# Designs tried in a protein design chat: VH-VL binders against Putative transcriptional regulatory protein rrnAC0199. Part 30

Target 1, 159 residues: Putative transcriptional regulatory protein rrnAC0199, of Haloarcula marismortui (q5v5e2)
Amino acid sequence: MDERIDPDELLAAVGFDADESVLTRRQAEVLALREHDIRQSDIGELLGTSRANISSIERNARENVEKARQTVAFANTLTAPVCVDIEAGTDIYDIPPTVYAACDEAGVEVNYGSSNLLQLIDDAVDGAIQQDTVQVPLRIDVTNDGVVHVRGQSAERTE
Below, E stands for the ipSAE of ESMFold2; O stands for the ipSAE of OpenDDE; V2 stands for 0.75 times the mean of E and O plus 0.25 times the DockQ between their complexes.

## First folded at step 20 (VH-VL; framework fv_lutikizumab)

Design x3 (from w3 with light chain K30R W92Y; at its last look DockQ between E and O 0.61; V2 from the best seeds 0.62)
Fold by ESMFold2, look of step 20:
Structure x3 (fold): chain C 159 residues (1-159), chain A 121 residues (1-121), chain B 107 residues (1-107)
Amino acid sequence: as target 1 above (159 residues)
Amino acid sequence: EVQLVESGGGVVQPGRSLRLSCSASGFTFSRYAMSWVRQAPGKGLEWVAYISYKGSFTYYPDSVKGRFTISRDNSKNTLFLQMDSLRPEDTGVYFCARWYTSGRYDYFDYWGQGTPVTVSS
Amino acid sequence: DIQMTQSPSSLSASVGDRVTITCRASQSIRSWLNWYQQTPGKAPKLLIYKASSLESGVPSRFSGSGSGTDYTFTISSLQPEDIATYYCQQYYLFPYTFGQGTKLQIT
């Protein structure tokens, strides 16, 4: 085990507070140690438990982080004044004019130039753009202050 | 220091092909969109190709669409322009340019020194 | 395509003069416009982005303004090193387009 690694010091350095987190303290300890490339077996020795238990804690911790990210994204979407649905098969160069038109109709000034908007889509939904076309249905939301969020949609979602 | 170095220019006959290369250093190449911009002798700037940083999408103006192909190899920090069916009006200096993007801000922040291309009989 | 028309195409001015160059877009470009300077034999250099924001290291005598379709680039007091060709460039919609350029000369 690396004598330089102390999970209490790691958590203090980033300001972890279990009362304000979806992670338990144990889950945060495991994630922090894994970020420093400490093997699960070594974490088990350090925390006084088995590697198998560490593996379970890590899995649950990563699931909680992902659920929290999705919850924040959902909440932001609920308050967006502009929502644009883009169908699969759309030419990507039609997307910026469509978003800008929807924002103009709503009196919202969008914070993204056309190339930046396309890049945001490409980054937000893996595989969304191939050969200049949209591969999956998309939802684009623009907040009152012009911030853009992009989500993929299932075929059964409604506007 | 950001450096962009073009190569592959030269003199060719109409209807022939050239392949330009741009070697990038001093920055994380895979994080930036790239373009080629040309300038005919004594004339203004003309944007001729754009490629996103992942290579997921490209764009060409009508003047070169179907004849020019932009590509990149992020593992080698290299940008390419394949120019087919060259015409005399394609003559000019070809610049490799980095496209900076942040929020509303999009601009060419670094340019190479350019490589000359001459298309003549 | 969005056409960018610069005026004038060339001009001559004396050191110390105020120089104004205009750029008109064929449709609103929402201030998504850049200004570049190109010294003869060299690559262009960004001076102003988003119509009015000065790039780092660019002298304060340069400025930009405008909105919608009409944009202005100003040199408040022309210096000898400012002899160059100046280009506006829109980045509102693909294809991104440049103005035809304004060649600035002294004398």
Scores: ipSAE 0.551, ipTM 0.777, lowest interface PAE 1.8, mean pLDDT 87
Fold by OpenDDE, look of step 20:
Structure x3 (fold): chain C 159 residues (1-159), chain A 121 residues (1-121), chain B 107 residues (1-107)
Amino acid sequence: as target 1 above (159 residues)
Amino acid sequence: EVQLVESGGGVVQPGRSLRLSCSASGFTFSRYAMSWVRQAPGKGLEWVAYISYKGSFTYYPDSVKGRFTISRDNSKNTLFLQMDSLRPEDTGVYFCARWYTSGRYDYFDYWGQGTPVTVSS
Amino acid sequence: DIQMTQSPSSLSASVGDRVTITCRASQSIRSWLNWYQQTPGKAPKLLIYKASSLESGVPSRFSGSGSGTDYTFTISSLQPEDIATYYCQQYYLFPYTFGQGTKLQIT
């Protein structure tokens, strides 16, 4: 192990601030070291803990990063200038033009071509597309930065 | 190395059917959308069919819609094009092409050498 | 359908020349455009994707630019091995469509 590796220097170099991060300093250290291809066992030795603990820290760190990503994505959908509802039975051929028209009206540039947009739908909602037809009601949101989010429409809670 | 090898081309009479195959290797076939692109003799490229990586959706231009059917068997790394009601204007070299998508950009990054199809009386 | 009008249909130039090919879409395709090279008897090869991005392994003499409806493909210094037909292709909307091609020859 290169004795010159200093986790504090690594974190400083990338501008890590624990007060501004969902990660703890220890989690950030572990991720920084892993990004430099340092093995969990070596990190354990470096930080004076077990490999098992490093593995746990890395897992938790990655989970927190994913949660943060999802939270930001959710927040962006709340302010999405484009919201398109797609009914079940819709021909998938009609989806891209509908989404693009809505984006044009809102002054948003979408980041996806037709095939990729349809692929996003199919990946986001399992079974959403079969035989070129939408199988379930969908909501398509496009954020200001042109990111598309797809969700299934929940059955109207009959309040 | 990525390889796409077309087969099944030949000479047929108008109104007949032909089935093309494309054997894929060197990549995870089931992760990529695929297309057929044809080229009439001395002419340009024409997109013929698209199929998603799961096969859940397909697309055709009006020129072949209702006559051609694209399909795939991901377990066999094979793409198919069933061509029915063939016409003389369907004559050309048929290429199998992989459609790469990154969420940012999409393109045909790999092509087969093509299989010739001739429709003549 | 989006029509792609490529110009010129053919051109002849000398080694070392700057070559320019234009592709115009019937509507905005928002840079969802690729350029392909096809040498005689071979399959097409990707050169440029998303209007201006150079494919890996492609010589730097090749470039693309443009936005909206108008796109340009350029060879800064034509080489003998560049003899081919070049095609633009949009993938903004189905059906995917190609330009009619530009046949490039060397004088």
Scores: ipSAE 0.699, ipTM 0.838, lowest interface PAE 0.8, mean pLDDT 93
ESMFold2 (binder alone), look of step 20: mean pLDDT 92; pTM 0.920

Design x4 (from w3 with heavy chain G103N; at its last look DockQ between E and O 0.73; V2 from the best seeds 0.68)
Fold by OpenDDE, look of step 20:
Structure x4 (fold): chain C 159 residues (1-159), chain A 121 residues (1-121), chain B 107 residues (1-107)
Amino acid sequence: as target 1 above (159 residues)
Amino acid sequence: EVQLVESGGGVVQPGRSLRLSCSASGFTFSRYAMSWVRQAPGKGLEWVAYISYKGSFTYYPDSVKGRFTISRDNSKNTLFLQMDSLRPEDTGVYFCARWYTSNRYDYFDYWGQGTPVTVSS
Amino acid sequence: DIQMTQSPSSLSASVGDRVTITCRASQSIKSWLNWYQQTPGKAPKLLIYKASSLESGVPSRFSGSGSGTDYTFTISSLQPEDIATYYCQQYWLFPYTFGQGTKLQIT
């Protein structure tokens, strides 16, 4: 184990602030060390705890990061000036022109070319695109700063 | 070092088929979209086919749509172009190109040396 | 399809000259434009992406500008090694399209 590894220095280098983060300091330490390809067992040894505990901390940390990401995405969609619904069966190549037209109408500059927009859709919703066709209903939101958010539409929520 | 090496070019008669391959190395092939771009003798560049990094979607210009098929095997780091119903106007050098994508810009950052295709009676 | 009209189709200049190539799109491509250099017998090389960003390792004498439908590629001081054909390419919409190219020679 490289004795030069100092979790405090790692966190300082990336500007971690526990008061401004959804992560605990311990969670941040574990993620920082994992980013440097340190094994969970070695991290356990370094921090004076078990591998199992490090595994749990890492899992929780990653879950918190994902929750934070989803929360920010949700908040941004609340104020999104552009909202486009895409039906299942839609040709994917019709999506960029539709989104771009909506952005133009709203006076929003989108930050995605066609290929990247389609890739974003495919990555955001698993199985969303097959054989150049949308497989599930989608909602595409574009924020004022041109960021695109994609989500699957769940079936009829009875209010 | 990123490398793209095309193969499979040759001389064929009109109406025949040809299959091109592109072997990729020096990068995680499965993380990048890929394209074929061709160049007729003494002419400019023409985009021929696009495939997403997962292979979930493809795109073709009208000039080759219905005749050409782009595909990939990510386990073998190989890109393919099946060319059917070849025409004399399909003659040219065919380049394999990596498509780098981001939320702000996209481009062809690496190209192969190209493989020549000649369609003649 | 978006048509890219590149001009001139060919030009000859002297070493040290300022060279300008233009590319016009049939519709706005919102700076989704790349510039490539191709030397004889070689594959194209990326020089400029997103209309004005210089690719890593590319000499600073190369630059790009423009917006909407009109874009410009510039070589501030032409060098002997710059003999090539240059292409603009839009990636705003499928299908991707290239300009017809500009063949640059030294007088």
Scores: ipSAE 0.757, ipTM 0.877, lowest interface PAE 0.7, mean pLDDT 93
Fold by ESMFold2, look of step 20:
Structure x4 (fold): chain C 159 residues (1-159), chain A 121 residues (1-121), chain B 107 residues (1-107)
Amino acid sequence: as target 1 above (159 residues)
Amino acid sequence: EVQLVESGGGVVQPGRSLRLSCSASGFTFSRYAMSWVRQAPGKGLEWVAYISYKGSFTYYPDSVKGRFTISRDNSKNTLFLQMDSLRPEDTGVYFCARWYTSNRYDYFDYWGQGTPVTVSS
Amino acid sequence: DIQMTQSPSSLSASVGDRVTITCRASQSIKSWLNWYQQTPGKAPKLLIYKASSLESGVPSRFSGSGSGTDYTFTISSLQPEDIATYYCQQYWLFPYTFGQGTKLQIT
């Protein structure tokens, strides 16, 4: 038993509320203890269960955290205050000024400088940049937190 | 230990060419964007070329555009600067430099020792 | 292109003095600015990134501040080893540009 670490105190300090979280209280306890580098076997002794059960709880907790991250990213993209369409054939060095101007108009602070933004585009869409030119139509979304998402642009919706 | 070693500098007449090389070691070269920065005698720093880590995009200021070509061979950890149609104003020390890049930060964290280039008749 | 103008171009000061160097951008660069030190005969060295963040291992007498178009670099108490030329550099838009430099000499 490690009396120096109390999961109830850890969770209270951050205001954990199971009704407001995708994590069960037990899952949160396990993650908090693992953050303090406590072995799964020791967590089992502390919580009165087996190491194997702790391992399962931890895996499920981490899966829930990852799903929650993906859900937030999706929701933020749907309602991004900044949306910029870039045509194929565009000189890539015109993209950062265009994105930054749109962000300024929306009151959004972007998290990327010019080289980082171009590198993000190059990484996000296969073959997006060749010989300093955009090769496929792109959609660039910037969230309220200044996070940039890049994707190839689909055909327009017909009415 | 990160090392960048330039070579290929020298004395040439105006209108001729030089090819500079920068040998990189101590890091995963293919994960880093690179640049050449020059410094004329007694003058300030001038950025002269940029290349992305894949080599998919490059940039040059107007002072060298059309005359200088940056390239890289990621299999040999080597950065190059092909300098054509050299002018006396291109005289200076040429540094290769590595970009440290994250979402809010972009700065030169390692520089070579520089290689001198003199263009005169 | 974003022009970076440093002031003064040269400066002499005594050991222990407070030294201030300014850098003005031709448009807002949103604090995306670095400061480099170049001692004679050596390659430049990063001191400050993102206008005000001190690089690891850099003495605390160095500092940076500013926003928008106007940035300041300060040495709180000048030391003999601080003889160098100091450069600001913006990384907001290509082409990334340096200031013209400020040569610091110690009397």
Scores: ipSAE 0.564, ipTM 0.785, lowest interface PAE 1.6, mean pLDDT 88
ESMFold2 (binder alone), look of step 20: mean pLDDT 91; pTM 0.913

Design x5 (from w3 with heavy chain P61A; at its last look DockQ between E and O 0.79; V2 from the best seeds 0.70)
Fold by OpenDDE, look of step 20:
Structure x5 (fold): chain C 159 residues (1-159), chain A 121 residues (1-121), chain B 107 residues (1-107)
Amino acid sequence: as target 1 above (159 residues)
Amino acid sequence: EVQLVESGGGVVQPGRSLRLSCSASGFTFSRYAMSWVRQAPGKGLEWVAYISYKGSFTYYADSVKGRFTISRDNSKNTLFLQMDSLRPEDTGVYFCARWYTSGRYDYFDYWGQGTPVTVSS
Amino acid sequence: DIQMTQSPSSLSASVGDRVTITCRASQSIKSWLNWYQQTPGKAPKLLIYKASSLESGVPSRFSGSGSGTDYTFTISSLQPEDIATYYCQQYWLFPYTFGQGTKLQIT
């Protein structure tokens, strides 16, 4: 183990601030060390805890990062200047022109070509595309920075 | 190393059928969309067909729509092009090409050597 | 369909010359354009993607520029190994379409 590894220095180098992060300092330390290919067992030894605990910390840290990512994505969707509803039965090849037209009207540059946009839809909602046809109602949002978000629309919004 | 190897080309009469194959290796085949691109003798490149990485959607050039079928077997790392009702104008070298996507840009980054198809009486 | 008009169809230049090829789309393709090189008897090779990004391993003498409907491919100093046919390709909308190609020769 390189005795020169200092978690505090690693965190300082990347500008970590616990007061501005969803991660605890310990979680940040673990992720920083893992990014440097340090094994969980070695991290445990370095930090004076068990491998099992490091594994738990890493898992929780990664979950928090994902939650933060989802939260930001959600917030961006709320302010999305472009919102396009796609009905079930729509030919998928009509989707890109529709989305692009809406983006042009809103003055937004979309970051996806046709194939990539369709792939994004297919990945975002399982079973959304079959045989070149949309199978379920979709909502497509495009943020100011051109990021596309796709979600399925459940018919029964019980208010 | 990424490799694409086409096969199945040959000489056929008009109205006949031919099935092309493209064997892929050196990458996770199921994560990439694929295309066929052809080149008539002494002519330019013509996109023929597209298939998504899951095979959930396909697209065809108007010149081959209704006659050609693109498909894939991800378990065998193989791309196919079924060509029915062949015409003399279908004559050319057929390339399989990988469609790379980064979420920001897309391109054909790897191509096979091509397989020749000749449709003649 | 988006038509790609490539010009010239052929050109001859000397070693060391600056070479320029143009591609015009029938509508805006918003820089979703690639440039390929094809040497005789070989498969095409990607040179430029997204109008101006140089593919890894491609010599710096190759470049691309443009926006909207008009795009340019440039070789700053032509080398003997650059003898090939060059193609632009749009991927903004299906169907994907190529330019007619430019055959480059050395005098």
Scores: ipSAE 0.803, ipTM 0.905, lowest interface PAE 0.6, mean pLDDT 93
Fold by ESMFold2, look of step 20:
Structure x5 (fold): chain C 159 residues (1-159), chain A 121 residues (1-121), chain B 107 residues (1-107)
Amino acid sequence: as target 1 above (159 residues)
Amino acid sequence: EVQLVESGGGVVQPGRSLRLSCSASGFTFSRYAMSWVRQAPGKGLEWVAYISYKGSFTYYADSVKGRFTISRDNSKNTLFLQMDSLRPEDTGVYFCARWYTSGRYDYFDYWGQGTPVTVSS
Amino acid sequence: DIQMTQSPSSLSASVGDRVTITCRASQSIKSWLNWYQQTPGKAPKLLIYKASSLESGVPSRFSGSGSGTDYTFTISSLQPEDIATYYCQQYWLFPYTFGQGTKLQIT
């Protein structure tokens, strides 16, 4: 294996700080080594543990990264100056004018042209667009910097 | 090298149909939205139709809506335009064009050489 | 639909002249506008995107400006190879629309 691979140097290069991260240092080490295509068994040898333990650490690390992405997205949408709810059944070509009108009222400039906005919706919510029609209720939020976040909405109550 | 090659144009009578094809190479076709843009002889450009990269949404110019159908086959890197109920005003050169997107910077970055369509008696 | 009106429809000028073409939108398009060049017998080529940004490899004699509904395309010193038709295009809202074109000829 390549013995010059040093996870401490990899983490230092990107400025990793465990006190400011949802990742433990060990989780960050594993992710950094995997990014350099190091096999889990070789990481286990490097870090003094089994491949099975490395596999578990990697899974948990990737789960934490995904949760962090979702948490940041949630926090950003809570304070967005523009929030637009779109009902299922809406013609998708009504969405950009609606969003842009809301942004004009709030003094916000979006970073997306109409086709790019529709593509963002199509990418962000699986199955959101079929036959030019919105299939699920959507929430569209625009930040002060014009960044757009899209999520599907569901109304559910547990009794 | 990015290449777009149109085919299927020709001379047809009004009311007839044609099917245009555009073969794409040199890029990942399934990652780009596509359009057809036409140009009547001696006239300007007219956008005709748009299709998203997954094919999940399309848009048509009013002049062709209900008569033309844009489609794509991402497994064969091919864009299509089915043109039904052709009229003399549909005469022109039809370009296949790739729509590039990067936030606010969207434009047609690559075009084919065009295929001529003539609708006349 | 957003209508794009170019002026003039055609123009003749001498090599070295400053050439100005205007494009007016029927509503604000907030600088979401491109300029294309089409030389005879060829497909269009992007020159300027987002109203004022030059595409890579485009000579600096080409420029664009404007905001709201009014946009301007300029060739600071006309060259023989600039004979072409020029089109503005908005991409603010579907349907995307082109101006009717400006045919530029050399005297």
Scores: ipSAE 0.537, ipTM 0.785, lowest interface PAE 2.0, mean pLDDT 88
ESMFold2 (binder alone), look of step 20: mean pLDDT 91; pTM 0.897

## First folded at step 22 (VH-VL; framework fv_lutikizumab)

Design y1 (from x2 with heavy chain S52N; at its last read DockQ between E and O 0.53; V2 from the best seeds 0.00; counts 0 for: pae E 2.002 > 2)
Fold by ESMFold2, look of step 22:
Structure y1 (fold): chain C 159 residues (1-159), chain A 121 residues (1-121), chain B 107 residues (1-107)
Amino acid sequence: as target 1 above (159 residues)
Amino acid sequence: EVQLVESGGGVVQPGRSLRLSCSASGFTFSRYAMSWVRQAPGKGLEWVAYINYKGSFTYYPDSVKGRFTISRDNSKNTLFLQMDSLRPEDTGVYFCARWYTSGRYEYFDYWGQGTPVTVSS
Amino acid sequence: DIQMTQSPSSLSASVGDRVTITCRASQSIKSWLNWYQQTPGKAPKLLIYKASSLESGVPSRFSGSGSGTDYTFTISSLQPEDIATYYCQQYWLFPYTFGQGTKLQIT
């Protein structure tokens, strides 16, 4: 274990404030130490608790992070001025010009270039891209601030 | 210190194949998209292949599509370019380049020294 | 594909001169454009990103401007070490394309 790692210093450097976060301070400490590849057993020794307790704290912390991501995505889609539906089978390199055209029509400035936009799709929906094509229907929302959110859609027919 | 080192270039007859390699060091290779950019003698730069950080999608311009294949091995910090059905027009210096991206800012921030490829009878 | 046309293709100037190079895109690229410098026998080096932002460690005599389809690159006071070929590159849409280059020589 690296004796120079101090979770209080890590959290102070980023300005962590438990009152403004979904994470407790202990949860933030555990996540920060895991980001530095410190084993759960070593974190337990550092924080004066068991590996099993660290494992539980980490699981709960990661669940809170995922819930926060989903909450932000939901709120953003409710207010997004740009919504684009992409059908399965679409060539992925047709997606950026389609999104940018919709943003231009709505007067929205986009924050992502073509490569970054495709990467967001690939990261947001597992298996969405194979052999240069979209494998599942997608919904792409762009906020007034140019933030992009991507989710998969079922193949249900509307109406 | 970021380093990109190409190898595998040489002289080859038309219709043959070459495989280029690029060894990366000094950064977390698996976090970056990579490209190959070529330059014919006395000519400008041409982007010829792109691969995202995890290798899940690639792009090729029409000049090389179907003949060139970019790939990566993130466990060995190595980028590859398989070049099949080589033509004299493929002659040039081939650069391995790292594609930096942060929101609306994207560019080639590090380049190798290049490896020469000559396709001639 | 978005075509990038640089002008002039070559130029000669004296030390201390102001040098301007233009780059024109076949359609709007929304200022999603970079400028690179390539000295003979070497790999390109980024100078300016997003049309006007100077890369770290690049001298302040280099600048860029423009929007839409028309962009300019300027060296305010040419130095001997600035002998190179300069390239613009758009990154708005795949495929990302370079201009043909501008070769800069000192008289």
Scores: ipSAE 0.670, ipTM 0.842, lowest interface PAE 1.3, mean pLDDT 89
Fold by OpenDDE, last read:
Structure y1 (fold): chain C 159 residues (1-159), chain A 121 residues (1-121), chain B 107 residues (1-107)
Amino acid sequence: as target 1 above (159 residues)
Amino acid sequence: EVQLVESGGGVVQPGRSLRLSCSASGFTFSRYAMSWVRQAPGKGLEWVAYINYKGSFTYYPDSVKGRFTISRDNSKNTLFLQMDSLRPEDTGVYFCARWYTSGRYEYFDYWGQGTPVTVSS
Amino acid sequence: DIQMTQSPSSLSASVGDRVTITCRASQSIKSWLNWYQQTPGKAPKLLIYKASSLESGVPSRFSGSGSGTDYTFTISSLQPEDIATYYCQQYWLFPYTFGQGTKLQIT
């Protein structure tokens, strides 16, 4: 893409609305540019600020996204017909069959294949999967429309 | 343009090891899962190994599990297949393939031309 | 493992003919099936994904259908350039598995 990346165009293309987002416009700009593999230093130059500031903005943006994700996941858990607990030490090969069986029992059509389901888990909980093994306890919820939500479980919290 | 170029194939004796490489270009390598798929002479396609974009998990069929190791170096845009304890039945052309995912569907969208591996006494 | 039984293993047809290939899974794969074309000496090429979706740039004479365990690949009007081996592939569960392939020739 030889064309000069315009943050405003990027945000417009994805339909960013600051009033409907947990992200500030600046946070959204930074994330959009990072998604296009723009370096923090280059983003700093583009936006007229320091690399350090861009780094801070990116971190905060990602934290906000994670908080939002966790909140949505929690809300969906309350109404999800499928709830599967995965213990630490579980072989990842066993996860898709377990989730699919639970979905079948509940009459829910899941929208994820095995690779995508596992990737979703890995992305939802940092370090959740290593060397084909689950490293931390997980809760997997599937909504009526087949959307999967993943959360880490702390041993101490009675949900 | 997306390109995948395999290398490292050759002729080896049973029990020996071989390391295949796949050089990727034309896309952000670190954002895609990758696989190896092989094809024995005159036979069909067989999936050999899967690795996610981070390299945090891998998958193998039973036919190669414990003998083959898929890995990646995202900084070098390179996919690897370490093949140990090679057997005659491992003979074939080995393809590296990009696994595309949209969340609703998944497929191999790009393939290399393959590198030949021959295991014979 | 999910076994994919593809039929026929080979077929010959004339230009303009309708060609049908079937793939049966040993268990439901819920439409998580792709179809590939492989011409001699080349890498496979994606034609159909998610059982019935046509890949961009692929001619409309190619189509896919099916659900559950039974899937069908169709060429509505066979062309000379369609000489190839065709494979179904499931990606519902690991390990990913291919059908045995169908070698298509033109008489």
Scores: ipSAE 0.813, ipTM 0.916, lowest interface PAE 0.6, mean pLDDT 93
ESMFold2 (binder alone), look of step 22: mean pLDDT 93; pTM 0.934
OpenDDE, look of step 22: ipSAE 0.795; ipTM 0.905
ESMFold2, look of step 23: ipSAE 0.562; ipTM 0.788
ESMFold2 (binder alone), look of step 23: mean pLDDT 93; pTM 0.936
OpenDDE, look of step 23: ipSAE 0.788; ipTM 0.902
ESMFold2, fold request of step 24: ipSAE 0.524, 0.531, 0.476; ipTM 0.759, 0.770, 0.726
ESMFold2 (binder alone), fold request of step 24: mean pLDDT 93, 93, 93; pTM 0.937, 0.938, 0.935
OpenDDE, fold request of step 24: ipSAE 0.808, 0.810, 0.811; ipTM 0.913, 0.916, 0.913
ESMFold2, last read: ipSAE 0.483, 0.523, 0.508; ipTM 0.730, 0.763, 0.755
ESMFold2 (binder alone), last read: mean pLDDT 93, 93, 93; pTM 0.934, 0.936, 0.935
OpenDDE, last read: ipSAE 0.809, 0.811; ipTM 0.916, 0.914

